VHH binders against Geranylgeranyl transferase type-1 subunit beta (CDC43). Designs and how they scored, part 5

Target 1, 376 residues: Geranylgeranyl transferase type-1 subunit beta (CDC43), of Saccharomyces cerevisiae (p18898)
Amino acid sequence: MCQATNGPSRVVTKKHRKFFERHLQLLPSSHQGHDVNRMAIIFYSISGLSIFDVNVSAKYGDHLGWMRKHYIKTVLDDTENTVISGFVGSLVMNIPHATTINLPNTLFALLSMIMLRDYEYFETILDKRSLARFVSKCQRPDRGSFVSCLDYKTNCGSSVDSDDLRFCYIAVAILYICGCRSKEDFDEYIDTEKLLGYIMSQQCYNGAFGAHNEPHSGYTSCALSTLALLSSLEKLSDKFKEDTITWLLHRQVSSHGCMKFESELNASYDQSDDGGFQGRENKFADTCYAFWCLNSLHLLTKDWKMLCQTELVTNYLLDRTQKTLTGGFSKNDEEDADLYHSCLGSAALALIEGKFNGELCIPQEIFNDFSKRCCF
Key: E = the ipSAE of ESMFold2; O = the ipSAE of OpenDDE; V2 = 0.75 times the mean of E and O plus 0.25 times the DockQ between their complexes.

## First folded at step 1 (VHH)

Design a25 (framework vhh_8fcz_2; at its last look DockQ between E and O 0.06; V2 from the best seeds 0.00; counts 0 for: pae E 6.4 > 2, placed apart)
Fold by OpenDDE, look of step 2:
Structure a25 (fold): chain B 376 residues (1-376), chain A 121 residues (1-121)
Amino acid sequence: as target 1 above (376 residues)
Amino acid sequence: QVQLVESGGGLVQPGGSLRLSCAASGFTFSSYAMNWVRQPPGKGLEWVSGISGSGGSTTYADSVEGRFTIIRDNDKKMVYLQMTSLKTEDTAVYYCAKGDYEFLSGRYDYEGQGTQVTVSS
C-alpha cells in the first residue's frame, strides 16, 4: 500500500502564472523577430495559464482582436474560385507570393481561440469549409500525408516541406475543430483511407511510430492522437499496442521501482533524469517527452497510470525541471525555463491529474465546453 | 535582438572536413540549447545536432553520429560544428538554431541565415 504521501503541492503555481503572463506581455515587443511563432507563443501561454486555473477567457480576451486579424481568406484558383482560409503568423511578412497560411499556425490559433472561448467568432466569422479546404489541399495525394503549407503558384503542397506525422495530426485536429467527427465527415475533405495507410506505414517493428523504423515518442503521440480523433485506434493490432506500451514504458528513465527497467536500454541514464522520459532510445530525458509518452500511454490504455511511474515523473518535473524562482519548466535541469517545455511540462502534470485532453492538447474543461457548443 | 550568424561553409571533397561556426548575440547564450540543422537541396529541414546550454549534453542525428561534433563556447557566445568524413549526402545549407525544437510547430526559437556546405568530387 504505497501511502501516497499527500505532501504539500511542490508546484509553484503563482510563479508559473507569472511566467506565462510575461510571455504574453512580451509578444508585441520582444518577439518581433519571432513573428512566425506568435501563434504558438499565444497557444503555449494561454494553455499554461489555463492549466494553472486562470480564467483566460476573462483575463486575456483582448488577444482575440489580434488573432482575428491574422485570419486570412484567399483564392487559390481563379478558374474554380476555390477559397481557402487559415491563420498567418505575421501580418508584416506580407511578402507578395509568400505562403503565409500554414497548418501549424492555423491549429495554434484555433486552439487558442477555443481556450479563450471565442465561440461567436467560430460560429459567425470563421469559414469552416474554407479552412477544411485548406487542409484538403495540404494532403499529398500520393502518400496521404500532409505538408504544412501550400505553394500558391502551383496550388500544390510545398515540395520542400516535411510531411511527417506531426502534420497529419495538425491537419486532422483542424478538421476536427471544424466539425468533422465521423469518417464520412473527414472524407468530405481528405482521403482518410490514404491517411490511415500512411499512419500505419509509420509503425515501427518493435512498437511505437516513427520515420524509417525509428520510433519516437513525439511521433507516436501524434499518430495515436490522430487515430483517436479519427476514432480509429481499434485499427491497431493488440500486439502493436502492447509493443508500443512496452516501448513507451522503457522510455521512462528510472533505476527505482517495481519495473526493472532494463538498464541496457537506458545507457544514457543520468541520476538527474530519474523519472523523466526519453524521446527515443539512448537519449536524455526531456520535459516535453514526459507529455508525449504519457499522452501516448493514456491513449492506448486506461491503466496507463498503473503501468508507468507517475510519481517519479511528477518528481522529475517538480524537482528537476520546474523553475521555482522564475516559474516555468526547462528542458532539463541545466537550462532556463522556456515556453514550450513549460507548456508541455504543465500539460503532463495536468494529464496525470485527469485535467488535460491529450487528443487536442488543451485543458479538459475547455475541451468539454467546446464539445458542447460545437454546433457546426 | 537575437542574431545568429553562420560561417565556415564551402566546397569539400568526400571524406573531407569542415568546421562551421555560429556567432550568437541578443540573448543569454548559456541559458539556451543550440542546434545545427540543415536543408538539403529539394528537401525539408533536417536536424543535425544539439548541445545543451551548459554544453554538458550533446545529441546527434543518426546520419552524422560519429562524424560530426558540436561544441559551444559560452564565453565567446559561439557554437561550432566540426564535420568529418563528409559525404555527398551532407550537402546542404546549414543553419544555427536557438533553443529547443518545438516538435508540434516544427520550429526553433530562432534560426540564422545559413551557410552552404557542398560535398562533391
Scores: ipSAE 0.025, ipTM 0.357, lowest interface PAE 4.9, mean pLDDT 86
Fold by ESMFold2, look of step 2:
Structure a25 (fold): chain B 376 residues (1-376), chain A 121 residues (1-121)
Amino acid sequence: as target 1 above (376 residues)
Amino acid sequence: QVQLVESGGGLVQPGGSLRLSCAASGFTFSSYAMNWVRQPPGKGLEWVSGISGSGGSTTYADSVEGRFTIIRDNDKKMVYLQMTSLKTEDTAVYYCAKGDYEFLSGRYDYEGQGTQVTVSS
């Protein structure tokens, strides 16, 4: 089997470190709005470096201090003068006197600052109550799901906007970082019963979660991670858990597998995909779905490593999608490495080693340190 | 149901101009930043330009700044990319995209089907 961090292993650790470092070097300064994805780029880069044992707080804490300026605290023009806060993606696109914060950028920034061990900022500047109130305002009162931002003219969520399982996960993850643990903690800010009802309504007939009864491994991971953070995985029936485990295991690509026997769908086996995971039926393997499927299995059963034989997915990642010349991981054997797949490929390996918190998408020891040393 | 439909691509000589259009529906258009991204042949997705929900702020990749202009019309739910001084390296499929980089997919929240721009002498 491969050795992830010691001796002569198949992992090209130095190349991976340089790959992630290059992406941080390309980010604009705090006064330039060249890329609206800067919070995501920081998150993926810092997470990847952390996985490969770079002390990111010591090395990048000062250089990335400009992230703090993306925190916006404001008072809504509503009957209660509600104070909310969150993070914007770009200061250039921030509109004065309008709510431009959103849930995704807020989560990316919070997780990045946790990895940078910026505990003083959490204790002195970040206001956990106003962060949690922003999450509260994003909840749809009728469905219990969440939108990503508020309409800047009305300071309310719109029923036309997307409110799927992705945003439910992001909302609950933010509240968890803000200290919510019990149902009573969450209920201070959101309607947890309606949220649970929405999540359960997204169960697919033959297992997994999705939209319109179409199962997806990404939505499944979001739903299961949300339930885990709410301490509510036990609310899933044993039958649904079994069906979901079966569906997830069938996402692992094989020369003799379900892809070859489905006559209603076009399916192609590619030997370069062997051992990897697809996101849904009759798709090619994708590095990111190694993480999303493994995380879902990890949350559903303690036996997950035996069920999918993690050595096969490790071989897929290291032999097919690891790019030994540039560092990083690619989506598949035919493409160049990119930041997203490099982060999630690395996270999948770290999850297999037991070093990654899959429901919060950061290394486990980093979140444990945050919880122990920060009063946030 | 979010829908983004790009148009206006085509074959152009180096130094020429094109205007790309994107029709949007199924979401609160004025609340979201909009982006143009492109995929050159055999390469990954590259961000080109972004514009704030109100249209008051714009940003550009270094490779296109000064040559491309992003514009939006919130009443018509349209985004445009005015391209001038085109170069062969601008050859790509161009997509308009809603919002910021999305956590789960590693891409923008929603992207259209794209429109092909080919710059050749």
Scores: ipSAE 0.035, ipTM 0.525, lowest interface PAE 6.4, mean pLDDT 82
Fold by ESMFold2-Fast, scan of step 1:
Structure a25 (fold): chain B 376 residues (1-376), chain A 121 residues (1-121)
Amino acid sequence: as target 1 above (376 residues)
Amino acid sequence: QVQLVESGGGLVQPGGSLRLSCAASGFTFSSYAMNWVRQPPGKGLEWVSGISGSGGSTTYADSVEGRFTIIRDNDKKMVYLQMTSLKTEDTAVYYCAKGDYEFLSGRYDYEGQGTQVTVSS
């Protein structure tokens, strides 16, 4: 994302494009294997290519056919004969009279279709109401949180499945993509007040969000993005917002300025981490936490670029985790480049440049185009 | 076709040892990190260990540090988990996983079908 005005860019754009393209080529056929994350692979690959100015709709429109095959619409075996829909990860897992539809695959597929500009399908063929009913069924009635999929025996969210801020974010993002904007829109499908109560219960004492009072930047980004999509960031107290900003700023590993003292006391401090962000206290910097932390700061304060050391995180990403030989970004300076960190490192740089929409985790240009077509 | 095939699980007594194997095919093995993750009965997935594509870097969960060793053989396209000083808490289905952890879904690029490890007397 940073460009040199008098020579080659610091960013190895051509290598990054090839890296993301290779990941699209590794996808097995829709009838092979039992791999669990193919929609995520498409999402992160297409997002990365789009961040590096590839016209993905022109080059990779053929992937729409593959993704469309994973859209499942089914009737639940319940008293109302409820019609739901969503996306599965593998067609071979689609068993008659059962559903393998889940929230992550559904969100990744929808965001990928938006990035590929499959607006005809999105506006005319996709059954948004049945997608929203699937999300509705995933909400736990007792605490308002969400599970990723339905129990195949009960056709309800399972009480033993994991539920946390990730699935709250995914559920709300899907509903937002389906057209929900006002509280009244969301209330048609989910108990918005119980969801808000759950999110607020996941606040940590001294700022940030997490599980069991353990603050974590990934959960913080999910919670704040959820509140942003619900137009409810103002429901956070000023004290909590300030505490969270302070906590997030302290996640940046720094040998410079006011954060030097914290770095010197941190048991996990490493000079090779300088400028990067940690996901939580006493851990090493990680490329993906640059995105989660910067997105969180962006949602909490308009002054976020003044408050954090954006030049240092840029240098960390480009000099430490960018892989100039293979393309892509690694988790840290010792690991190989992987798809997830390559996309989120690129997204962090794009966010700093004002070119990325962190709430839906897609490029800003694509969000603007989607908004014009769907009255965002 | 990408495939990950785990083997080597079984019943072992506390304090014992097991070696898990994972045979990989359908991708350029040396270009990707490999991981072991496990799912104890009635609980969610827990990351255990990771190794870089070259084998030059390894990482471990705090619960297994010093007891488990991850190894890879790029010529044979194999990744191994050498487990020693096994505890009842290590009882789980163990999965071989390609790539890095994707936070929103809680999944890896590809996961095998798993191999059961039971630590009981």
Scores: ipSAE 0.475, ipTM 0.756, lowest interface PAE 1.6, mean pLDDT 84
ESMFold2 (binder alone), look of step 2: mean pLDDT 88; pTM 0.902

Design a26 (framework vhh_7n9e_1)
Fold by ESMFold2-Fast, scan of step 1:
Structure a26 (fold): chain B 376 residues (1-376), chain A 121 residues (1-121)
Amino acid sequence: as target 1 above (376 residues)
Amino acid sequence: DVQLVESGGGLVQAGGSLRLSCAASGFTFSRYAMYWGRQAPGKGREWVSGISSGGGYTAYASSVKGRFTISRDNAKNTLYLQMNNLKPEDTALYYCATGYDILGEKYFDYWGQGTQVTVSS
């Protein structure tokens, strides 16, 4: 059971802290280390520790030096000699005359620096305008969506590269971190109207967002978070909002909402999934979809806790996917805990408690401090 | 369409060698860092090695360094993994990847079906 004064009393906080700390302890100490995913590992680990009230800036500031070394600023060979900057995943992947700057590593680094309170570096050394120009170059001019990195020949988004709502979210989140708030701010770097047109084109007929009219809760969360950061949620029609809320509520696997007899016609129903959220129809519940669905609901209606069964999803996370011996959260009750599901499961619980900012995917206290500073 | 197709796996005796290939299409291969990962039965995905876009810089997991060599041929849009002195613990499904999966079940992306490597003792 949840307790109003202390949050969920069944959370094994010390074990979860140790789980996230273990991942940081396993990272190599030098740039010649062999883990090419270190930026993502740092982000998920620091985020998880911050959710469980660890003072990460005091304890894990050592990781700032490594992250600062991954900040690259370069001049493109284009008509304007555009100066861009961003973060690479590994210095082993950083060639002096080539850039491996990409949107996910840049967002992971910026969010990690914010959580570690590296404000002096953020305010004095990071060139926010060149970061924003990198994002600008990643926008596809035809559809307004974003690719992860730049094409060699064109120094802009390539029509053959993967683009989708994930990269729209990352791009807007980076620009927001760089100081963009109004439409005029965003318009300095991107075609905001084309981006909005792209996002709206990814609306599904019966609610939610996805590709090719196939609704997906992860894409829905990315789209809604993007619109929230653009102050554009009000551009969604009331009907679409209502349809999306209804669709998201039906993603919760529930013994109360889904009659057992009828759920036998649906291969995705399993007693072990009871209370959890699925990412899309006819799939199993997954710890990460608790976050994506609850964040989406939170952005669409202030009454979301009354509308969904928050006690059941809390019980799913704490009784089925929380690992009480090792700490962390698994994808489902059959698998071991992993860093991604541990971070997002923890974030889902924090969101229910009003302690998490889903739009930037950081703890609410960190977001409040960042917003108060606003030093761009 | 972005596609990655792995090949070259098989059964090999401990101490033996295999060379894996990954054929890439649908994107500008020479602009992207490429990676090899693996997954053994009952275990999570493990990063094995990575290579920069131009091939000048490489990285390896501690468990494989000195035994495995990553390389690429940008003219052929192909990534390679030369595996020497194979051990039974190297038994896994091997896949190539580029980028991160920040949304799904895994925190890094791949598009291939993988190629199975089985090392007998």
Scores: ipSAE 0.007, ipTM 0.212, lowest interface PAE 9.8, mean pLDDT 80

Design a27 (framework vhh_7ubx_2)
Fold by ESMFold2-Fast, scan of step 1:
Structure a27 (fold): chain B 376 residues (1-376), chain A 120 residues (1-120)
Amino acid sequence: as target 1 above (376 residues)
Amino acid sequence: QVQLVESGGGLVQPGGSLRLSCAASGFTVSSNYMTWVRQAPGKGPEWIATIYSGGSTMRDDSTKGRFTISRDNAKNTLYLQMTSLKPEDTALYYCARDLYGEFKSYFDYRGPGTQVTVSS
């Protein structure tokens, strides 16, 4: 996304477009059972193409038919005969229970439909209230956190499934897409105060978010994006915000940036990681943590570009993890490009250029268009 | 229908070794990201290692010197080789199909787990 003032672009845009296009081409032409990854592949590929200015609705609108088939609306076997809906990863699942509907596939499908401009289906066919009721059922009544799917026997969030800040983010993002903006809107479907209490309980003593006082940038990004979508970032204390900014800045691996953090104190430091971001202390730099850390910094302070070393992370992404021959981005300089890191590395660069909406993980122009159509 | 079934857990003395297996059906492990996760009593789940479709691995720094993730594509089975076991390694170990990377990515399927107890 950055271009030299007097020379060729450092970003191999044409190769990146072909990389994402190949992932869509490798999808089976015929319907295939057990294809749970297809929804996520479509999302990351369409997102990457949109970041590189491809008209995805014109070129890949045929995927809308496949995605629409994954929308399931069903009646729960409960006392109220609750109607829920959402998206499944596989069309082979035809049970009357809601266990095949899950939060990640629902969010991937909704964001993909927005990027493909399936607005007529989104505005007229999708039952947003039943989508929101599914999200409601996934909330744990004791903690306020969310699980990914329902237990088929209880029609409630499974007590044995993991519940963490990732699912809090996904749940709130789905509700936001369905039209929730004010606390009153969210309160119609979820216990917003309990959710906020859970998120606040995941604050670490020295800043950032994570389980059992173990800060992690991925959980931090999920928590901050959730709070942003709930218009509740102001509920964080100034001290916690400052501590979190400081912690995030120390996640950047840099020989000349952080005076408090020396390379000899970082067991996972490697010169090939220079300028990249780690997810937590004493770990290797990873392309995806550039996105999670920069999104977190962007949500906490308007001065984030002045505080972190954006040139160094740009150089890390373009010189170390960008694959100039195949297109795409890898996790680190030793691995091949993969779809997840290619999307999030591209997103990180787009965020630096002010062209990406980190809260919903889609291009800013797509977010702006969506907001104009669905904002009443 | 996707299924993951773990085996190989049990009681072992400190300093001992165990090899956990995860048999997959309904999909091919070599075409997916596969992850080992553990959950100790009263604790949240802790990510151990992921093997990518291409065969490369990502491991948690705290265990990477003692634990190794691998697979046998012909048997469609995932493995976790554990050495120099400590009492704090006592946990339910389960395998999961992971979308795009480490534990904090999204699991679409997981097994019921196999219990590992490290005690004298």
Scores: ipSAE 0.000, ipTM 0.183, lowest interface PAE 16.2, mean pLDDT 80

